# VHH binders against q9y6x5: the designs that were tried, part 137

Target 1, 379 residues: q9y6x5
Amino acid sequence: LPPKLLLVSFDGFRADYLKNYEFPHLQNFIKEGVLVEHVKNVFITKTFPNHYSIVTGLYEESHGIVANSMYDAVTKKHFSDSNDKDPFWWNEAVPIWVTNQLQENRSSAAAMWPGTDVPIHDTISSYFMNYNSSVSFEERLNNITMWLNNSNPPVTFATLYWEEPDASGHKYGPEDKENMSRVLKKIDDLIGDLVQRLKMLGLWENLNVIITSDHGMTQCSQDRLINLDSCIDHSYYTLIDLSPVAAILPKINRTEVYNKLKNCSPHMNVYLKEDIPNRFYYQHNDRIQPIILVADEGWTIVLNESSQKLGDHGYDNSLPSMHPFLAAHGPAFHKGYKHSTINIVDIYPMMCHILGLKPHPNNGTFGHTKCLLVDQWCI
Below, E stands for the ipSAE of ESMFold2; O stands for the ipSAE of OpenDDE; V2 stands for 0.75 times the mean of E and O plus 0.25 times the DockQ between their complexes.

## First folded at step 7 (VHH)

Design ua24 (framework vhh_8dlx_2)
Fold by ESMFold2-Fast, scan of step 7:
Structure ua24 (fold): chain B 379 residues (1-379), chain A 120 residues (1-120)
Amino acid sequence: as target 1 above (379 residues)
Amino acid sequence: EVQLVESGGGVVQPGRSLRLSCAASGFTFSSYAMHWVRQAPGKGLEWIGRIYHSGSTFYNPSLKSLVTISRDDSTNTLYLQMNSLRAEDTAIYYCARGLWGEARTYFDYWGKGTLVTVSS
């Protein structure tokens, strides 16, 4: 009786992959559902920031996960992929699973979505798996479907996260058609397995399923490196994050550090925090460092070294290469509808509507997604 | 093929220093960023710091004054120097290979860990 939603993320799934590769299972999903061809993600176009934006509807400066590596000068705390369990980092926003559990006395389930193994505002996902990259997609899916069918209070919101095609995008680069074709075919097969599993368990017809991603991927090269050690000696600053957006905490006067950096490379923009472009919505948070360096698309910031990354993300969110897509199927969604673009922050209020939840104040606009929904009037 | 073997752990008195080693094999050690991570009993993983193949280091700011990471590429060995040890430093210490800046593919290989117990 209550509406149910499964939110699935394939990390680093660039929207343009849909045009350049065959996805028979995903195309069958889309044929009987909806497709948003491009999702304009938030800046910086990184995994933790954008995954948290999807479930909060907030820009990074508002939800507080502003990078994959962060430092808080007041508390002396550090955040990274291997050190992400402190609720301090996540408590600047209320993710949808917390809202789901607190407003309607319903359960949430999570297979490794960023933040779901952390108590946020003293509330952790009702069912969850601690992050472990070695756990198969099948095991994650088996747990999620078990919890969707065998929970009291009922699981009405579930999340499922998978690390590909991001890992292979970094290793091979998105222009390696042979290796990317192999990886993307495997992902399409996983989507087929997901649909088949939901059908076998009697969940498919009554479950809303969203398949999306946090960002895209762009080709990098050993010919496109910015050596930060050529700009400034490491004794003048503490490096909080490196590439393609470097976060610089000065050890001396901020203006002196800025002056050493500002003309170092024609392929890198150097911003004092207050000069960061307003369109990024990346300024109003203490975790954003006093100086931010933004590399041009395909350029890698390094410390007197080569880079092993043949693909990367984190670049300007206006770049189509940074955009993921969104596909959805279920009783809330039209069948065979295609939409050109939405903002990634728009996903949260749409999901709240589907679940009958009152959204927390957010940066999304419900009107941007209403044409996807059967119970909405679209002009 | 890829192997990371930590050593140098054991029982140590509060206030003392200790150096841990990690012997790497099965890959071109000099080409990879290397990390130290620890896990105290009943707690989650705590990242200590990393060292790039260039020798450049980046530390967890809360631990920076207490630890030093170094490497010897001629012997494929990673080191963690710890000073002024406290009971709170009791943990299993892991050596890990990573690609810095890749959130979900950050560590692709780990050692089995070495236990450090700080007690009198």
Scores: ipSAE 0.012, ipTM 0.345, lowest interface PAE 8.9, mean pLDDT 89

Design ua25 (framework vhh_8dlx_2; at its last look DockQ between E and O 0.21; V2 from the best seeds 0.00; counts 0 for: pae E 4.4 > 2, placed apart)
Fold by ESMFold2, look of step 8:
Order: C-alpha cells, then structure tokens, then sequence
Structure ua25 (fold): chain B 379 residues (1-379), chain A 120 residues (1-120)
C-alpha cells in the first residue's frame, strides 16, 4: 500500500490572498489539514526557478534554472517559456518525479508542472501532458485522476499546474479587489472541483494532497518605471532578462557598464555578480549574468516605453508580497494545524519523507516541516 | 505608443502560399521576441510560433512544416510565410509581443489581426 502524493500549484497565489479574499472550498481543505501561512521562496521569485526549487529542494544557483529567460553565449542556446524543452537547462538537478519513478513498482504523472515534459537525465515523467495553456483545468484534472487510478506500475507521485491567479495578477494587479475577487472565486471553485473529484473516485482519504504556489504578486504602476535606455545605450550589452531582475551581459568593459548603470535609479540595486548578497543564494552558476539589476518592490524596468503590467513578481524573496502559502491534506498530515512559515526548499525533503524516498543533496531542512506530519515528534 | 499592424490577409485558394507582415512601432523592435497567433472562427487562440531577438525561431509542432517566421530589424517588420494553405487555415492572424521574462504565455501587446480566408 505505497503512499501517494499529489502536488498542486496555482501560479502566483500570494499568501495574504487567504486573508483578504473569501475561499470557502480552500478554507474547508485547510480545516481538514494543515496550513503554512507563508512560504519563503527563492530568489529570483519567478515561475520556472521556484517550481524547480519545490521539486529539487535546491536554490536556483544549484539547480540551474536561474530565471524564466536565460542565455548561454558559448552555445547560443536560450531558454524561455516557449523554448524550455532542452534538457541542457534542467540537468543540473534531479527532480522528485525522476527519483520516484526509478523506484521499483512506481511511476509518476504530470499535468504541466514546469519540466515534466522534458527528459531530464534521459527520464521524462511516466505520464505527462505537453504544456499547452489552452487545456482546461478539468482536462488536466481528468488526466491526473485517470493516471492515479489506472496505471501499472501505480502512479505514486503526481503534479498538477494551473496558470492562475498569476496571469490575472499581472493583468489587474493584486490590489484590484473587484477583478481579483472574481478571479480568486474561480480558483476556489477549481479547488472545490478537485476535492469533489478525488472524493468521487475514492482517492480523498488515502491520497496526500499539497496545494501551494511558487510566488506572490505586487502592485505595479505607470508612476514606478525605471527607463534603462535613459542610462545606457543598448549596444553596450546583451539583455538576457529585463524586469524586475534584469540580467546584463556586457559587450564592453564590465566596469564601464556597471558605472553607467549604478546611478540609473534610486529604486534599483545594481550588482556585479560577486557582490550579489549572500542571502539570495544567487551567485554560483554560469547562467547568472555578470551584472544584475534588482528593482525595488512595485518598480518596473522598461526599455524606453510604458508598461501595461499592473502586477509583477521576481523581486527580493524577503518581501511578504512575493511569498505563497502551502496547504496540505491526507493521511500523512495533521488536521487543523497552522504553521507560520517554511522555506520553499523544505517542501522537497518533506515530500521525499512522505513517499519514502531518499532525498538527493539539497538545501531544505526536514525539521522545519516535522510539525505538519503525523508520524513526527513536534516539540 | 506600442503598435502592431498586420497586413497581407485576404482570400486565397487552397494549396497556395501567403506571406503576412506585421509593422511594429513605439518600441525597440530588435530587442523583443515576436509571435504569431491565429484564431479560427469559433475556436480558441492557436500559437503559431515565435522569433527571438537573436533570430532563433520556435514553432508549434503541428504547424512546423507549413510556416516560416522571419524579422527585418531595419524596417521593424515581422513576417509569417504560410505554404500549402487549406480551408482549416482560415483564421484571423495576429502578431504579438512577448513580455520579458514571463512564463506560461503572457503577451502584452497584440495587433488587431488580418483575416485570411482559404476557399475556392
């Protein structure tokens, strides 16, 4: 009777949405399980890096997915949302679904979690969907539950990814109460549908379910723009990523590029790679560019144009606005327990424990999650 | 103001080729990834492909043999070449600008589209 785990991400679900909006279905899920009120994610607070940190337990510099946009100047390879399938980018770590399905009598399933449609170390999720944003939540859920119920060897680890509330958070901003209430109501309904489907299929009592997110969202404004073109000619550098953490590959002397940028805006920190604060754990990977620019919360770096984004993420991971939550239910978890905080990298060793897997070396601390688990002594 | 203007649409017979253009203005075109997207009558949006500032291209696998995307940074123009057109290729064709460093398909500016009708 091997333990089973479903890991669910609703992208861009800011932790304090739970306090500021109504979630009857999610609150019922939490009441029957556990809540971590905020999860300290990894810098940079972007989608691909943080989703890979959840499933590897590693900081971005260690797992190699250091941004949503990356470039290797030697090979001319680039990485983006629409160009994410080259294993070159993913092979610096081993995600939990690979470890899981290499065990005897186990397989893994995936509905669009970042990386699950890539053959990482020549191993792709046993069952998966190629990423396609037009596929409904219902179809993703249908495939996941079908695989959980009907696979040989049995699926013991499954992932499910949904693009909201991130997409709407960018469009409206997290402080647009009217639009975000409508968006978050729809998200809560999807959580209700998920729980209902699991109950109908007889999975609810014996399946461990984690509902979490990769990052939050902060309010942006046309009044908070940093015009990079006002500070430096575009011919002096190659732009690898723009906002809110710009990645700058100098075409001329690095110190000259740094000096042109260092006084560009009081609302932006400019770092040489060796000067990036140690607390970011964001330095020791060749994919991190020689200069990064880190905008202050709510500020947007632009190329001499306006921005229509009203919400963004990617900022300093110490900011509460960047933090998601974690909720969980299942036989491994206590009922009605609330926990203040964990690090996002702590999720991986906890999941390995639940599944009976030996974790690869990682940056997580199992002790941080012990109080969530029924089989652990909590002091 | 950022503006994207598609042109080259119209009525074409099955089996023919068609080239669409997208004129860009109001931003540094050479610094952005540019995309083509289409919407057939009564259908959802279908991503066709993109071209990065480096010139690298990526295509929807179902359309890969039928389309070619190119750009001319000196004229701020994006192109879509379509070959062997079929009735099912009837759609409104949009060019779109990709947002820097975002994941899971956000496009911040769209053209108004150009209608392509494939019929005899």
Amino acid sequence: as target 1 above (379 residues)
Amino acid sequence: EVQLVESGGGVVQPGRSLRLSCAASGFTFSSYAMHWVRQAPGKGLEWIGNIYHSGSTFYNPSLKSLVTISRDDSTNTLYLQMNSLRAEDTAIYYCARGYWGEARTYFDYWGKGTLVTVSS
Scores: ipSAE 0.230, ipTM 0.633, lowest interface PAE 4.4, mean pLDDT 91
Fold by ESMFold2-Fast, scan of step 7:
Formats: sequence, C-alpha cells, structure tokens
Structure ua25 (fold): chain B 379 residues (1-379), chain A 120 residues (1-120)
Amino acid sequence: as target 1 above (379 residues)
Amino acid sequence: EVQLVESGGGVVQPGRSLRLSCAASGFTFSSYAMHWVRQAPGKGLEWIGNIYHSGSTFYNPSLKSLVTISRDDSTNTLYLQMNSLRAEDTAIYYCARGYWGEARTYFDYWGKGTLVTVSS
C-alpha cells in the first residue's frame, strides 16, 4: 500500500507560542516525532499565499495567489479573500493533491484547506468539504478519518484546516496571555483528539502526520496607525489591498502617485513594483500591483479611522513573529529530533518524497528537510 | 465612529420571506466587504455570506441559495433577503464588517443584532 500523509494547519500559530505556553498533547506528539522550531514563510505573510506555497513549493509570484485580496488588470477580475472559487486564481500552479491524483491513481481528501474546493487544472480533491467556517473541528476530523479508512482508490494525501489561533490572535493580540492561553489550550486539546481518533481507528502507526501553520502574529495598537488618507486623495488610485501591505493601482501617472506616498510615514516603505526587494520573491506576476506599501511590524494602514485589531500578520517574512512551526510524526519521520529552521516552500518536495510523487518544478530544497526523514542520511 | 444597525427582524410564519437591513455609518461603506452572521439559541455563530466591494457574493453552502445578500452604496445599506423560512432559521442576525485581506473571517465591527423568530 502506498504511504499516507495527513497535513494539518492551525491558522496563525506563531512559533514562539510553543515556548510561552504549555502544550501537553503537542509535546507528546513531538517527543515521538520531529519539530522544526521556525518555518520561514513567503512574503506576504498571509493565509492564502502561504497555504498555497505549502502545497506547491512555489513563491507567490510563481503560484499566483499573491495576497488575500487581489486584482488582475489583464482580465479585470477581483479576488475575494473569504471564499473565492474561480479556478482562474489557482491555475498558475499544480498543488500536491492534483499531482497525487494524477500520477498513481490515488485519492486525496480535504477538510477546508484553501484551494481544495476549487477545480485546479480540471482536477478537484477526490473528497472535499466546501469551505464553511461554522463546521466544527470534530466534523472535519470525522470526514478525513472516514475517507482515510474507507476509500477506493485509497486516500494517500489528506488535508485539515482550522481557523484558530488566527481569529483570536487578531481580536486579542499575541501579548494577551490570559485569552491566548485559553485559546491555545483548546487547540492543544484538539490535537489530543486528533491523535486519539487516529489511534482508535488503527491509523496512527502507519500514517504520516504533519502539523504546521501558515504564519505567526504580532501585537498591534491604536497608537501605531498610518492614515493613508493623509497621504493621498482617493481619486488618484484604486486600492486593491490595505494592511499591512497596501496594493495601489494608480488612476493617474504612477510617478505622481509614488511621490505623494513616498515619505508619507516613517513606519511604511513605498515600492514601485520593479523596486520590491528581490529577497521577497514578490515581483514577477501581473497580480502584483504597480505600487506596494509595506508597514513596519505592528503598524496598521487605515483609511481615516481607528483600528480595533490587536494582532496582525502580513509583515516582512524575515520577522520571527511571522514564523510558524512544523511538527511531524509517522513512519517517515525520526523520533525526538529537533531542527532549527526550514523555508515554507521546502515542505512540498518533502511531502512528495514521503508519498513517492515526482514533484513539479518548485522553489523548495529537499536537502533542507532530509534530517527529518528516516530513509535519508543526514550526516 | 463606526456604527452598524440591523433592522427588519420579528416574528414570521414558516414558508414566508423576510428582508433584513443593516445601516452603516462612520466609514467608507463602498470600500469594505460586508457579512451576515447568525446565532441560533444554544448554538455557535453561523456565517451566512458576504458581499465584496466589487458586488461579488459568497454564501454558506448549507443555506442552498435560500438567501440573497445585496448592498446599496448610495445609502450605505446592506440587505439580507431570506426565503422559505423554517423554524431552524430562528436566530439573532448580525451585520459585520469584514477586514481587508483577511482570508477566513476577521470582523472588526459588529452590529448588536436583530432577532428573527420563525413560528406559527
């Protein structure tokens, strides 16, 4: 039987949470598996870009999901950040569930991972749930485990997505220890439920499980606002994305818009598209707008109003606060091994190796993850 | 000061239709995605759907097109049209403002809600 892999994401799970809070269930998982302490995500450090980078191994400029809010000037299409199912947005890459289904007549299963309820290159996950934030973790887990045990062709790749701790991170901020401890304890209990369910169903010993996240979270404040309306009048541009990375489509001369925005705030960098730092790998795609504004960590770009948001993400991917972690357990992984850092694009070629799939060309480096795997010589 | 005020709730008979309104003030309404969310007695929050600033609408698949969301940017008003109401639609209905670029639902402002009771 081919190897099986379950990929689980807890949205917005900052790596430093592991050091500052108790996770008895997750620590038991790690004790008999592996931990990567920091995963360097792609820029911008947002949900949709990073979830798609995990399953494609590509930077945003290559896979086309360049933000949670996008505009394509060629086709005049707008991307909704809540539930956009237009395949146009997703077709610039081939995610691993598509590769899994096409290379060896295997099935894939999905509980809410971004893109899995969309036909991509005319291929949709064999089993999937349409995105609905109201569906409980338990119902998502019940469906995934049913499909892992009762499918023909067999489900060899499965995904499970959960919206916390991101929602609470935005509402309370990562520095609210009372509220965050409550939220994170509940997540740890869900991890305990996951492990127990897999054991009860006889899946645990033969299933590879990866628990990861797309980004971290940083503390924001009503005292750290950048009012875009004080810099430039709305009549000069169309706003495509707001904060902490604003995407600006000029209605007048681009240089005039740039000059009005340039030096407006000491806490914001203004880039013409061609001047975006190469290290971001955020330049070569039509969905990246002519002018990008990047707020400094903890600063929020607003339109002449206050912000109630106490936590946010989307900031520079070199910031440790933006980094998630990766933990894994299963027959492919060593037991009790800790690794310092990998790139989020490295997850894809590692998963392809575990499943015996030929990866599509990607930006990941298999060598970065080889020390996690029992069938590789780490040195 | 951002304000969202829902109206149009009340007691309705099963099988009937009801239209809820949400009056928005204190921000540039036309620039934001707007959402409807409900909470039935003893249950958690259930996302109904949203309307993006472009006019594109997205709905909870469980509602099977029994609802329609629309907006009037000239009056800063959000609407929820509900058809073929059932007892299970009894809930407090909230208007909420979506935050720009938050992929899975972050709502930075909420109304106080309007109660809809479906009973004979």
Scores: ipSAE 0.539, ipTM 0.796, lowest interface PAE 2.6, mean pLDDT 92
Fold by OpenDDE, look of step 8:
Structure ua25 (fold): chain B 379 residues (1-379), chain A 120 residues (1-120)
Amino acid sequence: as target 1 above (379 residues)
Amino acid sequence: EVQLVESGGGVVQPGRSLRLSCAASGFTFSSYAMHWVRQAPGKGLEWIGNIYHSGSTFYNPSLKSLVTISRDDSTNTLYLQMNSLRAEDTAIYYCARGYWGEARTYFDYWGKGTLVTVSS
């Protein structure tokens, strides 16, 4: 029988939450499996881009989901969290569920993972849920596990997405110990529910499960604001994305716009597209706007507005506060093994290996995850 | 108390334009993204578009050419300009407040809706 893999994402689960809070269920999951303590995600450190990087193994410039809000100047199309279903945005890459779906005697399932409710390359998962934030984790979990257990052709790859602790991180800030402890406890309980459900269905021993996240969360403050209106008139540009990485489409000469912004704040770096640091791998895509602004950690870019967010993400992907974790359990993984760090793009070739899929060209390095796998030599 | 009240609906002939308004109260309007959603008879909810607190707008691709969303933060009012209306645009139109989420938008408050009927 082909191997099975369930990929689970808890949005905005910062890696160091594991050190600062208690997770009895997750720790038990880790004890019987593996842990990667820090996962270096891709720039920008936002939800749609990083989730697509996980399942494609590509940097954002390569898979084309370069932000949660995008604009294509040629087609004049817009992408946002409320408008994400046009295959145009997703078709620059082939996500793993499509690759898996196209194999013989295999099918894919998805519960609200970004992009899974869109026909990509004219292929959509055999089983999927349209995104609905009102649908409980339990319902999502029930559908996913039933599909894993009873489908024909068998579901061999499945994804499960949950919006916490990201939403709460934004609302309370990651440094709010009282509120975040409550939220993270709920997350741990959900993990407990996941494990229990798998055991009840007899899937636990044979199913590979990865629990990860797309990014972390940093503390913001009303005292750390960058007001663009103080530097440039709004009529001179179109704002495609705002904070903490602003995407600027000039309405006048690009150089003039750049010059008005370059010294706007000591807590913000301003880049022409061609000058974006190579380490970001965030240059070679037409969907990246001519100018980007990158706020320092914990700073918020605003337009004469009061920010209600006490936490945010999207910052430099080298910052520890932006990093998620990865835990895994199943026949493909060791038991009781901890690893320090991997790149988020490394997850894709690992998943392909586990599933016996030929990976599409990607930016991941399979060697980085070998120590997690029982069938590989760990050097 | 958060309140959203839509207005401007009614009966309009095909090809005509209509402007809907949504009056907001009970919260700092300028800090929130606002959305328009409609529901045609016997159909599910359809997202029309939104305007963020930054002023950036996004639209349903199927409707973008026909709609414009704007806001006036000084009067706490959201607008939906609709042009070249068709019979298929007959629906109850709702304004909704979105709150911050990364990746997904949540609607935490809705208006009662205003009916738009496009008929000759």
Scores: ipSAE 0.026, ipTM 0.382, lowest interface PAE 4.2, mean pLDDT 93
ESMFold2 (binder alone), look of step 8: mean pLDDT 84; pTM 0.848

Design ua26 (framework vhh_8dlx_2; at its last look DockQ between E and O 0.27; V2 from the best seeds 0.00; counts 0 for: pae E 4.7 > 2)
Fold by ESMFold2-Fast, scan of step 7:
Structure ua26 (fold): chain B 379 residues (1-379), chain A 120 residues (1-120)
Amino acid sequence: as target 1 above (379 residues)
Amino acid sequence: EVQLVESGGGVVQPGRSLRLSCAASGFTFSSYAMHWVRQAPGKGLEWIGNIYHSGSTFYNPSLKSLVTISRDDSTNTLYLQMNSLRAEDTAIYYCARGFWGEARTYFDYWGKGTLVTVSS
């Protein structure tokens, strides 16, 4: 029987939540599996970009989902961050479910992972749910487990996405221990439900399960606002994305717009596209705008208004607050092994190895994850 | 000060239509995605749909045949047209502003809501 893999994402699950809160169900999962304490995500540290990096192994400039809000200067198309179903945005890469279906003639299943309800290179996940935030975790889990157990050709790759703790991280901020402890306990209970469901259905012993996230969360404040309107009139530019990375499309001379923004705030870096730091791998794509503003950790860029947001992400990917974790269990993984750090782009070639797929060219390094795997030598 | 004020709720009979309005003030309305969300008695929040600054609309698949969302940027007004109303559509309807790059998980401003009761 071919190897099977379930990839689960809890959006916005900051790595250090594991140190500050109790997760009895997740700890039991880890005890018999592996834990990567920090996953260094890609810049910008946003939901759609990082979810697509997990399943393609590519930096954002290479896979083309460069933000949750985008503008393509060549085609003049605008991307909406929640429900844009235009394949144009997703076609610069081949996600793992497409490879799974085409190389091995196997099935894929998806409960709302970004991109899975879009035909990419004329291929959509064999089984999928259209994105709808109102659908419970339990319904998503029920569909995924039903498809894993009852499909021909067999479902060998399945994905499950959940919006928490990101929604609550934004609303309360990660430093609100009372509210975050309630949210994170609910997440742990969902992990317990997941494991119990897989055991009851006879899937647990033969299924590889990865639990991860796309980014972390940092505390914001009404005392840490950058008012963009105090620096430049909105008539001089079109705003493509706002905070904490603002994407600026000039309506006048680019150098003039840059000069108006350059000294706007000591808590914001202003880059011409060609001056964006190489370490971000965020330069070589038409969807990256001519001027990018990067707020310092915990600072929010606003348009002459207050912000209700108490937590945010999108910041510099070198910040530990932006890092998720990765936990995994199954026949491919060691038991009771802890690893310090991998890059989020390393997940893709590891998953291809587990499934026996030939990876498309990617930015990940298989060697970074080999110590997690029972069929590899850790050297 | 950012404000969203819903209006147009009331009692309607099953099978009829109703149009809700949301008056926005205190921000550049034309630059933001706007959402409609509802809460039926004793239930959680249900997302109805959104409209982006570009005019593109997206709907909850279970509600797509029942609703149309539109906006008038000249009057800073968001609309929800509802058709073929059923008793299960009885709910408080909220207007919400989507935050830039986070409309999937987070709304930063909400109205107080307007009650729609579908009853004979």
Scores: ipSAE 0.582, ipTM 0.817, lowest interface PAE 2.4, mean pLDDT 92
Fold by OpenDDE, look of step 8:
Structure ua26 (fold): chain B 379 residues (1-379), chain A 120 residues (1-120)
Amino acid sequence: as target 1 above (379 residues)
Amino acid sequence: EVQLVESGGGVVQPGRSLRLSCAASGFTFSSYAMHWVRQAPGKGLEWIGNIYHSGSTFYNPSLKSLVTISRDDSTNTLYLQMNSLRAEDTAIYYCARGFWGEARTYFDYWGKGTLVTVSS
């Protein structure tokens, strides 16, 4: 029988939460499997881009989901969290669920993972849930596990997405120990539910399960605001994305716009597209706007508005506060092994290996995850 | 207390335009993204579009050519301009407040809705 893999994402689960809070269910999951303590995600450190990087192994410039809000100047199309259904945005890459489903006697399932409710390359998962934030984790879990257990052709790859602790991180800030403790407790309980459900269905021993996240969360404050209106008139540009990485489409000469912004704040770096640091791998895509602004950690870019967010993400992907974790369990993984760091793009070739899929060209390095796998030599 | 109150609905002939309003109170209106959603008889909820606090707007591709969303933060009012109305646009129209979900839209408060009937 072909191997099976369930990929689970808890949005905005910062890696160091594992050190600062108690997770009895997750820790038990880790004890029986593997842990990567820090996963270096891709720039920008936002939800849609990083989730697509996980399942494609590509940097954002390569898979084309370069932000949660995008604009294409040629087609005049817009992408947002409320408007993500056009395959135009997703078709610059082939996600793993498509690759998997195109194989003989295999199918894919998805519960609200970004992009899974869109036909990509004219292929959509055999089983999927349209995104609905009101649908409980339990219902999502029930559907996923039912499909894993009873489908024909068999579901061999499945994704499961949950919006916490990201939403709460934004609301309370990651440093609110009282509220975040409550939220993270709930997350751990959900992991317990996941494990229990798999055991009840007899899937636990044979199913590979990866639990990860797309990014972390940093503390914000009303005292750390960058007001663009103080530097440039709004009529001179179109704002495609705002904070903490602003995407600027000039309505006047680009150089003039740049000059008005370059010294706007000591807590913000301003880049022309061609000058974006190479380490971000965030340059070679037409969907990246001519100017980007990158706020320092914990700073918020605003337009004469008060920010209600006490936490945010999207910052430099080298910052520890932006990093998620990865835990895994199943026949493909060792037991009781901990690893320090991998790149988020490394997950894709690993998943392909586990599933016996030929990976599309990607930016991941399979060698970085070899030590997690029982069938590989670890040096 | 957060309140959203839609107005401007009614009976309109096909081809006509209509402007809906949503009066917001009980919160800092300018700090929130606002959404329009509709529900036709016997159908599910359909997202129309939104306007962020930055002023950026996004629309359902199926409706983009027919709708414009705007806001007046000085009066705490959200607007939906609809043009070239069709019978199929008959629905209850709701305004909703968005909050800080990532990559996914969350609505934490809704108005009671206003009925728009397009009929000859």
Scores: ipSAE 0.026, ipTM 0.373, lowest interface PAE 4.6, mean pLDDT 93
Fold by ESMFold2, look of step 8:
Structure ua26 (fold): chain B 379 residues (1-379), chain A 120 residues (1-120)
Amino acid sequence: as target 1 above (379 residues)
Amino acid sequence: EVQLVESGGGVVQPGRSLRLSCAASGFTFSSYAMHWVRQAPGKGLEWIGNIYHSGSTFYNPSLKSLVTISRDDSTNTLYLQMNSLRAEDTAIYYCARGFWGEARTYFDYWGKGTLVTVSS
């Protein structure tokens, strides 16, 4: 029987939610599998970049999805949530579902993971749902399990994406215990439904399941705003992305724009592209703009306005508030094992190992995840 | 205070064209991407399209031939031109401001909506 893997993401699930809220179903999942308490994600700590890093094992500068909003000056193309289907954006890497379904007698299935409804290198996921936020978790799960059970060639790799707790984290902020408790209980119930469905269909014992997320969430406030209009006139630049990492394309001399911004706020770092810290691995791609502004944790860059958001992400990836978790269960994984941390790019080579795939060149380190796996020596 | 006010809705005959407006205030309109979204009776939200501060537009593929989005930054006004209206285009139409740097159709400010009813 070929090994099978289901990769699940609950967007914006901060690692310490596990300690601060009750998750009876997720805790049962963890007890019979493995937990990685903190996953160190990639900068910038945004949704599209980190989901693509999981499935490629690459830093954002290497896979080309460098933000949720991008501009390519050579082609004049713009990328956004509402305009994400041009393969141009995705073709700088080969995601695992492409590699998987090109193997003999294998296919891939997807329920709305970023990029899976795009023909990357002329190859779209063998079975997929076009992105539509109105489609329920139940329907996404029903499609995935149907494809896992009934496809020829068999589906050996599947993805499932859900928008919460990210949406509620933005709306309420992670410190709103009442509202976040209600939201996180609903998510735990969905995890219970997932496990129960897999058991009832006879998939649970022989399917490897990873439950993870792309980033966390930090508290924002109207008292922590950086007013960009107070420092620079709009006519001097084109705004490509705003907060918490602003992407600035100068319309005048770059040094002049930099000088207007460099002392704008003590709560914001201003980088010329060549001066972006090396630890971010966020420099060597044309889609990274000539100037970026990086707000401190919990600070919001605004033009001349108030902000409605009470939570945000996208900050420095060294911040614990930006880190998700990873839990896994299945024949490839130990039972009842807890691991402190991995890098998000390490997930890709681990998944390739589980599936028996040759990984493309990547930034992950297989050794970081070998203690999770029953077929590896953990030293 | 951010405000978005739609207008131009009403009852129209099938096959006709209709132009909706959205008056924006309380923010730097010229710096934001703006969106149109609709909700038909008993249905979920349907994204129609957007227009960036650059003037570039993008549309829901199922609606692309039927709609045109434009903006006038001098009057802080967003427009939706709809052509060849059908009964299934009956919906409440909202203008919305994009939530900068977010994914998965997330908007931070919405208008109250304007109802368009296509009679049959």
Scores: ipSAE 0.149, ipTM 0.595, lowest interface PAE 4.7, mean pLDDT 91
ESMFold2 (binder alone), look of step 8: mean pLDDT 83; pTM 0.843

